# Designs tried in a protein design chat: VHH binders against q9p7j3. Part 186

Target 1, 174 residues: q9p7j3
Amino acid sequence: MILPLFPETQVHVFVYENVSNCAAIHEQLISQNPIYDYAFLDAATILYKKQVYSAIIRALEDRRDEQMKTKTIHSEVILSLSPKTEISSAFRQFSMTKKSKNIVVVKIDSKLTEEEEFERLDKLVEGNRVEFSDEELQKLIDFKVLKKNYKLDPSTLENPLASILSSIALRGYS
Short names: E, the ipSAE of ESMFold2; O, the ipSAE of OpenDDE; V2, 0.75 times the mean of E and O plus 0.25 times the DockQ between their complexes.

## First folded at step 15 (VHH)

Design da68 (framework vhh_6qgx_2; at its last look DockQ between E and O 0.84; V2 from the best seeds 0.81)
Fold by OpenDDE, look of step 16:
Structure da68 (fold): chain B 174 residues (1-174), chain A 124 residues (1-124)
Amino acid sequence: as target 1 above (174 residues)
Amino acid sequence: QVQLVESGGGLVQAGGSLRLSCAASGFTFKGYAMAWFRRAPGKEREFVATISWRGSSTFYTDSVKGRFTISRDHAKNTVSLQMNSLRPEDTAVYYCAATPGYAIFNTASEYDYWGQGTRVTVSA
């Protein structure tokens, strides 16, 4: 998929449920295995497609503007999901862990079609692919975690999307 | 109360130029992507251009690329649309719109706030 704001960059997003090998994937990420050049997100922290895409766009803008805070575009996506500036906090909040069961996987700068990319990723992830949609994400979300991550309160829970997007957009800005 | 007020519309000959402006109040531009839409007579509202809240990213519909330029002024809480080389098919009511965060899909449904519109008429 091509985002209009970044027509030169192809992006793919995949959702997996009931993933059995998150621990193994996590080890590969720690070892910086280039085959695992993706952003692996805990699906329990993602409620909207636009949340993910907003993080992607934020990361891409930061890269373009030479304002990345992390080493890779994929790690920047993870950071961009967070309202906090601390990288470690962002990863704790949104990154896949060894204990994750459902994940969202983001690929930036893909040279492959979505199907081709899926075929590659499917060899790495032992789980069931589901549609990347608000409906499916809603089934996987942990609202307790979401509320904590974005400090949602009763006033913002009526429109959590706006609050989330504002948090993402304004990270590091006073 | 949130308010978007467009201005700058009018009658212009083909090949001419107009600069539309949208003044926002009741909320801050900070953190909001802005866009222009238009509705021609007998047609549905269509996307024209968008600009990220930082102002560093823009996107245009194909028909206006190279002719229209969207910009924003955070200090003034305004977004502008410079329209050059205007064509009769650009005739429409132009609307300013705002959405929290980023514009992803360029659909009207993404945008939460709308102006009343300003009429642009381009004569042949």
Scores: ipSAE 0.896, ipTM 0.942, lowest interface PAE 0.5, mean pLDDT 96
Fold by ESMFold2, look of step 16:
Structure da68 (fold): chain B 174 residues (1-174), chain A 124 residues (1-124)
Amino acid sequence: as target 1 above (174 residues)
Amino acid sequence: QVQLVESGGGLVQAGGSLRLSCAASGFTFKGYAMAWFRRAPGKEREFVATISWRGSSTFYTDSVKGRFTISRDHAKNTVSLQMNSLRPEDTAVYYCAATPGYAIFNTASEYDYWGQGTRVTVSA
């Protein structure tokens, strides 16, 4: 897909449930295997499509402006989900772990169609693809994790979207 | 209460310029993307331009690119649209809109808050 603010950059987002091989994927990410060059997010931390798209846009904005804090665009997406600037905390809070069950996978700068990218990714992930939609994401979210990650207090819990989206955009600014 | 109030519309000859302004109140202006949309008589709302909350990212529909400039002023809580080289087909009611975070697809449904609009008429 093409985001209007970055019309030359092709992006794909996939969601998998019931993933059985997160530990194996995690080992490949540590070894920096280039076929695993994606952002692997824990779906328990993602409630909205706009949450992911906003993090992608923030990462691309920072790359364009030479303000990236991490070494790859995919690691920058993980950082960009966080309301805070600490890289290690962002990875602990949002990245897929060996114990994750459901994941959101982002590819930036793809040279493939969505279906071609899916075919490649599906060889790496042992799980069931579901639609990238607010409806499916809401089935996979852990609200306790969401509340902790974005410091959502009772006054924001009824409609957390605006608070979450503003946090992504404001990270590092006042 | 949230308010977006546009001003600066009017009648202008083709080739002329106008500057629209949108004053925002009743919400945190910081952290919101702002946009201008327009509606010509008998037509649906059309996206015109958007600006990120820092002002660092802008996007324009093709028909206005190079002629219109969106800008924002955090101290005054305003967004502006400088419209140059105006054409009769720019005739429309112009609306200011706001959404938290980033505008993703620049569709009207993404925007939470809307102004009442200001009319721009460009005569031949």
Scores: ipSAE 0.694, ipTM 0.863, lowest interface PAE 1.2, mean pLDDT 91
Fold by ESMFold2-Fast, scan of step 15:
Structure da68 (fold): chain B 174 residues (1-174), chain A 124 residues (1-124)
Amino acid sequence: as target 1 above (174 residues)
Amino acid sequence: QVQLVESGGGLVQAGGSLRLSCAASGFTFKGYAMAWFRRAPGKEREFVATISWRGSSTFYTDSVKGRFTISRDHAKNTVSLQMNSLRPEDTAVYYCAATPGYAIFNTASEYDYWGQGTRVTVSA
């Protein structure tokens, strides 16, 4: 997929449910194994496709403007989901953990097609691939986690989209 | 009440210029992308240009690229469209629109807020 704001950048987003090897993947991420150069997100934190796309665009905007706060574009995507600028906090809130069951995986700057990345990723992830759609994401979300991560009050939980998306674009700027 | 109000439309001859302005009231649109769309007589609404909240990311439809410039002023809560080298095919009603975060694909359905439009007529 190509985003109009960044037409030179190839983007792929994958969703896996019922993943049994999150602990093993987590160990590879800690050791910075280059084979695992993706943004591995806990699906419990993602409600909408637009939420992921907004974080990707924010990360690409910061990379283009030489304002990245992290070492890789994939870690910048994780940071960009957070309404705050603290890197460690963002990783604790949005990254896949050893206990995760469902994950969203983002690949930026792939030289491979979406199908080729699926083949590669299917060897790393022991889970069931599902469509990247709002319908599928809404089966995997944890609203308590979403509320905590975005500081949502009860009145915004019925329609949290505007608050979440605007906070991603606004992060670090008033 | 949240409103977007466009101004600056009018009649110009081909090769001329116009500057459209969109004033937002009732809401600051912090963290929102702003865009211009247009609808020509007998046609559907089409995307023209978008600007991110920070102003550092813009995208234009191919037919206006290099001729139109979108800009934003946070203090005035406005978005503007500078239209140069106007062509008869630019004749349309121009609409200001806003969406939280970023415009992803620039479809009209992505935008939550819309102005009523300002008419631009470019004569041959």
Scores: ipSAE 0.769, ipTM 0.887, lowest interface PAE 0.8, mean pLDDT 91
ESMFold2 (binder alone), look of step 16: mean pLDDT 85; pTM 0.865

Design da69 (framework vhh_6qgx_2)
Fold by ESMFold2-Fast, scan of step 15:
Structure da69 (fold): chain B 174 residues (1-174), chain A 124 residues (1-124)
Amino acid sequence: as target 1 above (174 residues)
Amino acid sequence: QVQLVESGGGLVQAGGSLRLSCAASGFTFKGYAMAWFRRAPGKEREFVATISWRGSSTFYTDSVKGRFTISRDHAKNTVSLQMNSLRPEDTAVYYCAAAPGYAIFNTASEYDYWGQGTRVTVSA
C-alpha cells in the first residue's frame, strides 16, 4: 500500500493469529538476523488499522526530519505507537514477546511485492494469516493492555480512537 | 463548544491571491491534523491540503500544488491557506477541518470537525 503523505514508501502490514513459534522469532530479533527485519507487534496492543498507519506515518515523518530515536525504521514504528518518549518502555509495551499468541507484522521499504513478502513471512511465522482489518484486530486486542499503554480513563475507553491517534502524533511535542 | 470559523474569502480576478484563515475555539487540537476542503457549485466536497500537528508534513491535491500553501500557528490555534495564481476553477466554498493524528487518505470521512465555510469567487 501507498500512503499519500509518503507516496514513495511501500508499506505492507500482515496479521497472524495462533502463532506457535513466537519464542523462536523473538530469539532471531534479539540476534538481529536481517531476515527478520520487520516490526513484530503484539496484536494485544492494536485496536485499529489507523493506529498502525499512524505509527508508520509518525516513524516516516521522524526519519524524513532526521529525528529518529532508534536505529531502524521498523524499531521506530514500534516506538511511534507509544504516547511516551522512552524507548525501552515502548518496546516492552508494543513488541511481540516469546509469550505472544497473535502478532501484527509491518514491513517498510520492501524490495518485494505483498505476495512475495507473504510467502517469505509464512516461512518465518507458524500461525494463521488473517485480514488486516478493524474486525480482525478487535478479536485479538486486550483492552486492559490498551488502557494501560495509552492511559485511557473510563470515558475514553468507549471511543478511544481519537485519544490514541492524537497521542501518536503528539508524542514529545506539547 | 468546539468551533472552526473560516475567514478571508471574497472575490478576486484570475491570477490574484487570497489568504484564508481558520480559527479554532473550545479545543486546542493538539495532535490533530488540520485540512482545507472545498465544494464548487454543482460538485462534491474535494480535498485541498492538509498539515500535520508538527507542521513538517503537508499534502496537497495535484491541482493546487505550487500555488497554495497551508500553514498553522499553535499559539493562535489557527490554520491558514495562502492561495496564489488563482484560477476560475478554484471558485468554491472553502472549509476548514480537523482529524485526530494523521489523516491517512485525506477523505472527508476521516475529519471529525468542520467549519461552516468561506466563499471564494475567481472571475475570468
Scores: ipSAE 0.743, ipTM 0.871, lowest interface PAE 0.9, mean pLDDT 91

Design da7 (framework vhh_6qgx_2; at its last look DockQ between E and O 0.79; V2 from the best seeds 0.77)
Fold by ESMFold2-Fast, scan of step 15:
Structure da7 (fold): chain B 174 residues (1-174), chain A 124 residues (1-124)
Amino acid sequence: as target 1 above (174 residues)
Amino acid sequence: QVQLVESGGGLVQAGGSLRLSCAASGFRFKGYAMAWFRRAPGKEREFVATISWRGSSTFYTDSVKGRFTISRDHAKNTVSLQMNSLRPEDTAVYYCAAEPGYAIFNTASEYDYWGQGTRVTVSA
């Protein structure tokens, strides 16, 4: 995927359901194994394709403007999903955990094609690939988690898209 | 309650300039991308330019790159389009639009807020 606002940046997003080795992947992420240099997100926190793309654009915007708060572009994507500026809170809310079952994986600045990244990730992730689509994401979302992470009230929970996307772009700026 | 109102359209000769403005009322569009679209006679609505909430990220369709500049003023709650080196092909009704977050697909269907449009005519 090429994003119009960042046409020079290669972006790939992958979705896996029924992942059986999240604990093993989590261990590799904690040890900072460079083979696992991706943003590994818990699919329970993602409702829309635009939510992920908005976080990616926000992270790329902050990298371009030399305003990244974290050490890597992939960790910046995780932070950028949060409506708050607190790094540790964002990672607790959106990152894959050892107990995760479904994950969304983001790769930025890949030198590989989308298919080549799929082949690489399929060796790391023990789960079923599904299409990155709103339809597939809606099967994996946990609305209780979504409501808590974005502080949605009953009126915004009925149609949370605008609230979620605007909060990602607004984070830290009034 | 929420309104987007365009102004600044008119008739100009090829090579001339116009500045379009879009004033928002009833909503501040915090965390929203603002965009300009245009519809030429007998054609579909096409994307022209977008600007992020922070104003630091912009994108232009190829046919206007280097000639048009989009800008945003939070205090005035406005978005503007400076159009230079105008061509007869730029003749269209120009629309202001808003979507939450960032412009990702640059398609009209992604935008829920629209102005009524302002007409630009460029004669040879």
Scores: ipSAE 0.790, ipTM 0.892, lowest interface PAE 0.6, mean pLDDT 91
Fold by OpenDDE, look of step 16:
Structure da7 (fold): chain B 174 residues (1-174), chain A 124 residues (1-124)
Amino acid sequence: as target 1 above (174 residues)
Amino acid sequence: QVQLVESGGGLVQAGGSLRLSCAASGFRFKGYAMAWFRRAPGKEREFVATISWRGSSTFYTDSVKGRFTISRDHAKNTVSLQMNSLRPEDTAVYYCAAEPGYAIFNTASEYDYWGQGTRVTVSA
């Protein structure tokens, strides 16, 4: 997929449920295995497609403007999901853990078609692919975690999307 | 209350130029993607251009690329659309729109706030 704001950058997003090997994937990420050059997100923290895409765009803008805070574009995506500036906090909040069961996987700068990328990723992830949609994400979300991550209160819960998007966009800005 | 007020529309000859402006108030301008839409007579509202909240990213519909330029001024809470080399097919009511965060799909339904529009008429 091509985002209009970044026409030269191909992006793919995949959702997996009932993943049995998150611990193994996590170890590979720690080891910085190049084969695992993705952003692995805990699906329990993602409610909207636009949440993910906003984080991607934020990361891409920061890269373009040479304002990345992390080493890789994929780690920057994870950071960009967070309203906090602390990298460690962002990873604790949104990154896949060894205990995760459902994940969202983001690939930036892909040279492959979506199907080709899926075939590659499918060799790494032992789970069931589901549609990347708000409907499917809503089935996987942990609202307690979501509320905590974005400090949602009764007033913002009326329109959580706007609150989330604002948090993402304004991270590090007054 | 939230307000988006467009200005700058009018009658212009083909090949001419106009600069539209949109003044935003009643919400936090910072952090909102801004966009221009237009509705020609007998047609549906269509996307024209968008600019990220930081002002560093823009996107245009194909028919206006190279002719239109979207910009924003955070100090003034305004968004502008410089329209050059205008064509009769650019005739429409132009609307300013705002969306929290980033413009992703550039569909009208994604934008939370709308202006009442300013009419642009391009004569042959």
Scores: ipSAE 0.895, ipTM 0.941, lowest interface PAE 0.5, mean pLDDT 96
Fold by ESMFold2, look of step 16:
Structure da7 (fold): chain B 174 residues (1-174), chain A 124 residues (1-124)
Amino acid sequence: as target 1 above (174 residues)
Amino acid sequence: QVQLVESGGGLVQAGGSLRLSCAASGFRFKGYAMAWFRRAPGKEREFVATISWRGSSTFYTDSVKGRFTISRDHAKNTVSLQMNSLRPEDTAVYYCAAEPGYAIFNTASEYDYWGQGTRVTVSA
């Protein structure tokens, strides 16, 4: 997929449920294995497709403008999901952990078609791919985690999407 | 009451210029992506240009690149479209649209808020 604001950057997003090997994937990420160069997110933190795309756009914007705070574009996506600037908190709140069950996986700067990227990723993830859609994400979200991560209160719970999207876009610009 | 009010439309000769303006009220303008769309008679609404909430990122449909410039003014809560070197095929009703955070795709269905439009007619 190519986002209009970044026409030279191909992006793919995949969702897996019932993943049995998150601990093994986590170890490969710690080892910086280049085969695992993706952003691995805990699906319990993701309710909307636009949540992920907004974080991607924010990360790409910060890369273009030389304002990245993390080492890689994929780690920058993880930071960009957070309403706050603290890097370690963003990783604790949004990254896949050894105990995660469902994940969202983002590839930025892909040179492959979606099918080709999926074939590579599917060798790494022991789980069931589902559609990247609001319908599927809604089945995997933990609303308690969502409310905590974005500090949603009664005034924002009726329309959490706008609040979440604004938090991603405005981080650091209060 | 959310309002987007376009102005600046009218009749202009081919090769001329117009500046459209969109005044926004009833929502926090800072933090919204803004866009212009247009609808020619009998056609679907088509994307023209978008600008990120900060103003740092813009994107234009191919047919207007180099001729149109989108800009925004946070002090006045306005977004503008400077339209130069106008052609008869630019004739349309032009709409201002707004979306919280980043607008990701350039489709009309993505945008939550719309103006009523301003008519631009470019005569040969």
Scores: ipSAE 0.626, ipTM 0.835, lowest interface PAE 1.5, mean pLDDT 91
ESMFold2 (binder alone), look of step 16: mean pLDDT 84; pTM 0.861

Design da70 (framework vhh_6qgx_2)
Fold by ESMFold2-Fast, scan of step 15:
Structure da70 (fold): chain B 174 residues (1-174), chain A 124 residues (1-124)
Amino acid sequence: as target 1 above (174 residues)
Amino acid sequence: QVQLVESGGGLVQAGGSLRLSCAASGFTFKGYAMAWFRRAPGKEREFVATISWRGSSTFYTDSVKGRFTISRDHAKNTVSLQMNSLRPEDTAVYYCAALPGYAIFNTASEYDYWGQGTRVTVSA
């Protein structure tokens, strides 16, 4: 996909359910294996496509403006999902863990097509790929995790979209 | 309650300039992107320009790129559109709009808040 705000940047987002090898993937991420240069997110934390796209745009905005706080664009996407500026907190809140069951995978600046990235990821991820859609994400979300990560009250939790998206754009600016 | 009010429209000759302003009241739009859309007689609303809350990211439709400049002022809670080198095809009602976060696709359906519009007429 191409985003109008960043037309020269290629973006791919994949969703996997029932992943059986999260512990193995996590181990590769800790080892900083370059083959795993993606943002691996816990799907329990993602409710909307716009949430992921907003974090991507925020990360690309910070990269363009030379304001990245992490070492890679993919880690910057993970940070950008958080309403707070603390890097370690963001990674604990949004990154895939050994116990994750469903994941969202983001690739920025891919030199491969979406189909080629899928074939590559299919070798790394032992799970079922589903459509990146609000319908599929809503089957995988954990509302208790979402409430905690964005500090939502009961009324906001009923319709959290605006609160989540504005928090991503605001991070560090109030 | 929440209101967006456009001003600055009018009649201008081709090659002229106009500055449109949008004032927001009842809500500060913190973390919201702001945009301008327009609708020519007999046509659908089309996207013109958007600006991120921090002001560092902007996007323009091809037909106005290089001629129009979008800006925002957080202290005044306003967004502006400076329109230079106006053409007869720029004749339209111009609308201010707001959405939470970032404009992803720049479609009218993404925007939650809208003004009533200000009319711009460019004569040949």
Scores: ipSAE 0.733, ipTM 0.869, lowest interface PAE 0.9, mean pLDDT 90

Design da71 (framework vhh_6qgx_2)
Fold by ESMFold2-Fast, scan of step 15:
Structure da71 (fold): chain B 174 residues (1-174), chain A 124 residues (1-124)
Amino acid sequence: as target 1 above (174 residues)
Amino acid sequence: QVQLVESGGGLVQAGGSLRLSCAASGFTFKGYAMAWFRRAPGKEREFVATISWRGSSTFYTDSVKGRFTISRDHAKNTVSLQMNSLRPEDTAVYYCAAMPGYAIFNTASEYDYWGQGTRVTVSA
């Protein structure tokens, strides 16, 4: 997929449910194994496709403007999901953990086709691939986690999408 | 009441310039992308240009690249479109629009707020 705001950047997003090897993947991420150079998100934190795309665009904007707060574009995507600038907090809130069951995986600047990335990831992730769609994401979301991460109150719960998307774009510029 | 009000339209000769402005009231569009769309007589609404909330990211449809410049002013709560080297094909009603976050595909359906439009006529 190519985003109009960043036409030179290849973007792939994958969703896996019932993943059994999250602990093994987490260990590879801690050891900084280059084979695992992806953003591994806990699907419990993602409600909409637009939420992921907004974080990707924010990360690409910060990379272009030389304002990244983290060392890689993939870690910047994770940070960009957070409404706040605290890096460690963002990773705790949105990253896949050893206890995760369902994950969203983002690849930026792939030298591989989408089909080749699917084949590669299917070897790393022991789970069932599902479509990246609002319908599938809605089955995997944890609303308690979403409310906490975005500090949603009764007024924002009426339209959580607008609140979530605007906070991603606004992060650090209140 | 949330409103987007366009101004600056009019009649201009080919090769001329116009500056369109969109004033927002009743809502601060913090964290919102702003855009210009247009609808030519007998045609569907088409994307023209978008600008991110921070103003550092812009995207233009190919037919206006290099001729149009989109900008925004947070203090005045406005977005503007500077149109240079106008062509008869630019004749349309121009609409201001806003959406939360970032425009992903720049389709009209992505934008939640719309102005009433301002008419631009470019004579040959």
Scores: ipSAE 0.734, ipTM 0.866, lowest interface PAE 0.9, mean pLDDT 90

Design da72 (framework vhh_6qgx_2)
Fold by ESMFold2-Fast, scan of step 15:
Structure da72 (fold): chain B 174 residues (1-174), chain A 124 residues (1-124)
Amino acid sequence: as target 1 above (174 residues)
Amino acid sequence: QVQLVESGGGLVQAGGSLRLSCAASGFTFKGYAMAWFRRAPGKEREFVATISWRGSSTFYTDSVKGRFTISRDHAKNTVSLQMNSLRPEDTAVYYCAAHPGYAIFNTASEYDYWGQGTRVTVSA
């Protein structure tokens, strides 16, 4: 996918439901296995495609400006979903866990085509691949988790998208 | 109520310059991307330029790249478009627009807030 603000950056996003091997994937991520160099997100935390793209653009902007707070662009994407700057909190809130059932996987700067990344990921993830669309994401979201992560209240529920997206852009700024 | 108001339009000869400004009132657009779109007589609205909230990321349509510069001032809640080396084909009504977060797409449908426009006429 091409992003207007970063037109030369290759971005791929994949969604898997009913994943049975999250514990095994989590172990590989903890061991920093380079084969698993992706951002693995818990789908319970993602409501919109724009939410993921906003986090990607924020991470790319921070990388370009030499302002990354984490070691890799993929970990920076995870941090960028959070409205706060605390890295450990962001990972607890948005990263997949050994108990996750549905996941969103982001790849930035791939040397592979989208189809080649699909083939590679389908070997790593034991689950059903679904379309990266607002419709599919809305089937996997946990609204209780979303409200807690972005501190949504009745006044912001009228426009949760704007609140979520602006929070991502504003992370660390008053 | 949120409101965007454009100014700075006018008549200019080919090769000339104009600076458009968009002032926001009723809302600071904190965490919002800002953009300029234009609509030429008898044509559809087209994207011109966008700037991220922090001002460090910009994107331009090919026909204006190198000639136009978009900028923003957080203290004044304004976005500006400096238009140099103007051509008759730049004749249009120019609109400013705002989108929460980042400009994911350079399409008008993605922007939630719009101004009423300011007219720019470039004579041959």
Scores: ipSAE 0.680, ipTM 0.831, lowest interface PAE 1.1, mean pLDDT 89

Design da73 (framework vhh_6qgx_2)
Fold by ESMFold2-Fast, scan of step 15:
Structure da73 (fold): chain B 174 residues (1-174), chain A 124 residues (1-124)
Amino acid sequence: as target 1 above (174 residues)
Amino acid sequence: QVQLVESGGGLVQAGGSLRLSCAASGFTFKGYAMAWFRRAPGKEREFVATISWRGSSTFYTDSVKGRFTISRDHAKNTVSLQMNSLRPEDTAVYYCAAEVGYAIFNTASEYDYWGQGTRVTVSA
């Protein structure tokens, strides 16, 4: 996908449910294996397509403006999901863990087509690929995790989209 | 209540310039993307330009790229559209719009708040 604000940047987002090898993937990420150069997110933290795209745009804006706080664009996407500026906190809140069961995977600046990335990821992830859609994401979300990550009260939790998107855009400026 | 109010429309000859302004009242649009859309007689509303909240990211539809410039002023809670080298096909009602967060696809359905519009007529 191409985002209008960053037309030179290729973006791919993949969703996998019932992943059985998250511990193995986590070890590869710690080892900095370049084959795993993606943002691996816990799907329990993602409710909307716009949430992911907003984090991507924020990360790309910070990269262009030389304001990145992390070492890679994929790490910057993970940070950009957080309403806070603390890197370690953002990674604990949004990154895939050894115990994750459903994941969202983001690839930016791919040298491969979307279909080639699918083929590559399907070899790395032992799970079922599902459509990147609000409908599918709503089946995987953990509302207790979402509430904690974005500090939502009960009224906001009923319709959290605006609060989430505002938090991502205003990180560091609240 | 939240209101967006456009101003600066009018009648100009082809090749002329106009500056449109949009002022927000009743609420600050901190954390909102701001955009301009237009609707020509007998046509649907089309995207013209958007600017991110921080003002560092902009996007223009191809037909106005290089001729129009969008800008915003956080202190005044306003967004502006400088229109140069106007063409008869730019004739339309121009609308200011706001979307929470970032503009992702620049479709009208994504925008939360809308102004009433200001009319621009470009004569041949």
Scores: ipSAE 0.727, ipTM 0.863, lowest interface PAE 0.9, mean pLDDT 90

Design da74 (framework vhh_6qgx_2)
Fold by ESMFold2-Fast, scan of step 15:
Structure da74 (fold): chain B 174 residues (1-174), chain A 124 residues (1-124)
Amino acid sequence: as target 1 above (174 residues)
Amino acid sequence: QVQLVESGGGLVQAGGSLRLSCAASGFTFKGYAMAWFRRAPGKEREFVATISWRGSSTFYTDSVKGRFTISRDHAKNTVSLQMNSLRPEDTAVYYCAAEIGYAIFNTASEYDYWGQGTRVTVSA
């Protein structure tokens, strides 16, 4: 996929449910195995496609403007989901953990097609692929996690899209 | 009650320039991507340009790239479209639109708020 604001950047987003090997993936991420150079997100934190795309655009803006706070574009995507600028907090809130069961995987600057990335990820992730759609994401979200991560009150939780998207765009600018 | 109000339209000769402005009544553009769309006589509404809230990211449709410049002023709560080297094919009603967060796909259906439009006529 190509985003209009960054037409030269290839973007792929994958969703997996019922993943059985999150602990093994987590160990590979800690060891910085280059085969695992993706943003691995806990699907419990993602409610909308626009949430993921917004974080990607924010990360690409910061990379272009030489304002990245993390070492890789994929870690910058994870940071960009957070309403705050604290790196360690963002990773704790949005990254896949050893206990995750459903994940969202983002690849930026891929030289591979979407189908080729599927084949590669099939060897890394032991789970069921599902469509990257709002409907599928809504089956995997944990609203208690979402509320905590974005500090949503009961009225905002009824329709959280605007609050989430503005939090991502306004991170660091109250 | 939220309203977007466009201004700056008019009649201009081919090769001329116009500056369109969009102001909001009843809300701030903070956290919103801003865009311009246009509808030519007998045609569909089409995307023209967008600017992110921070103003650091812009995107233009191919037919206006290099001729039009979108900009925004946070203090004045306005977005502007500077149109240079105008062509008869640019004749249209121009609409200001706002989308919360980032403009992802630049489709009309994504935008939350719309102005009533300002008419631009470019004579040959």
Scores: ipSAE 0.701, ipTM 0.853, lowest interface PAE 1.0, mean pLDDT 90

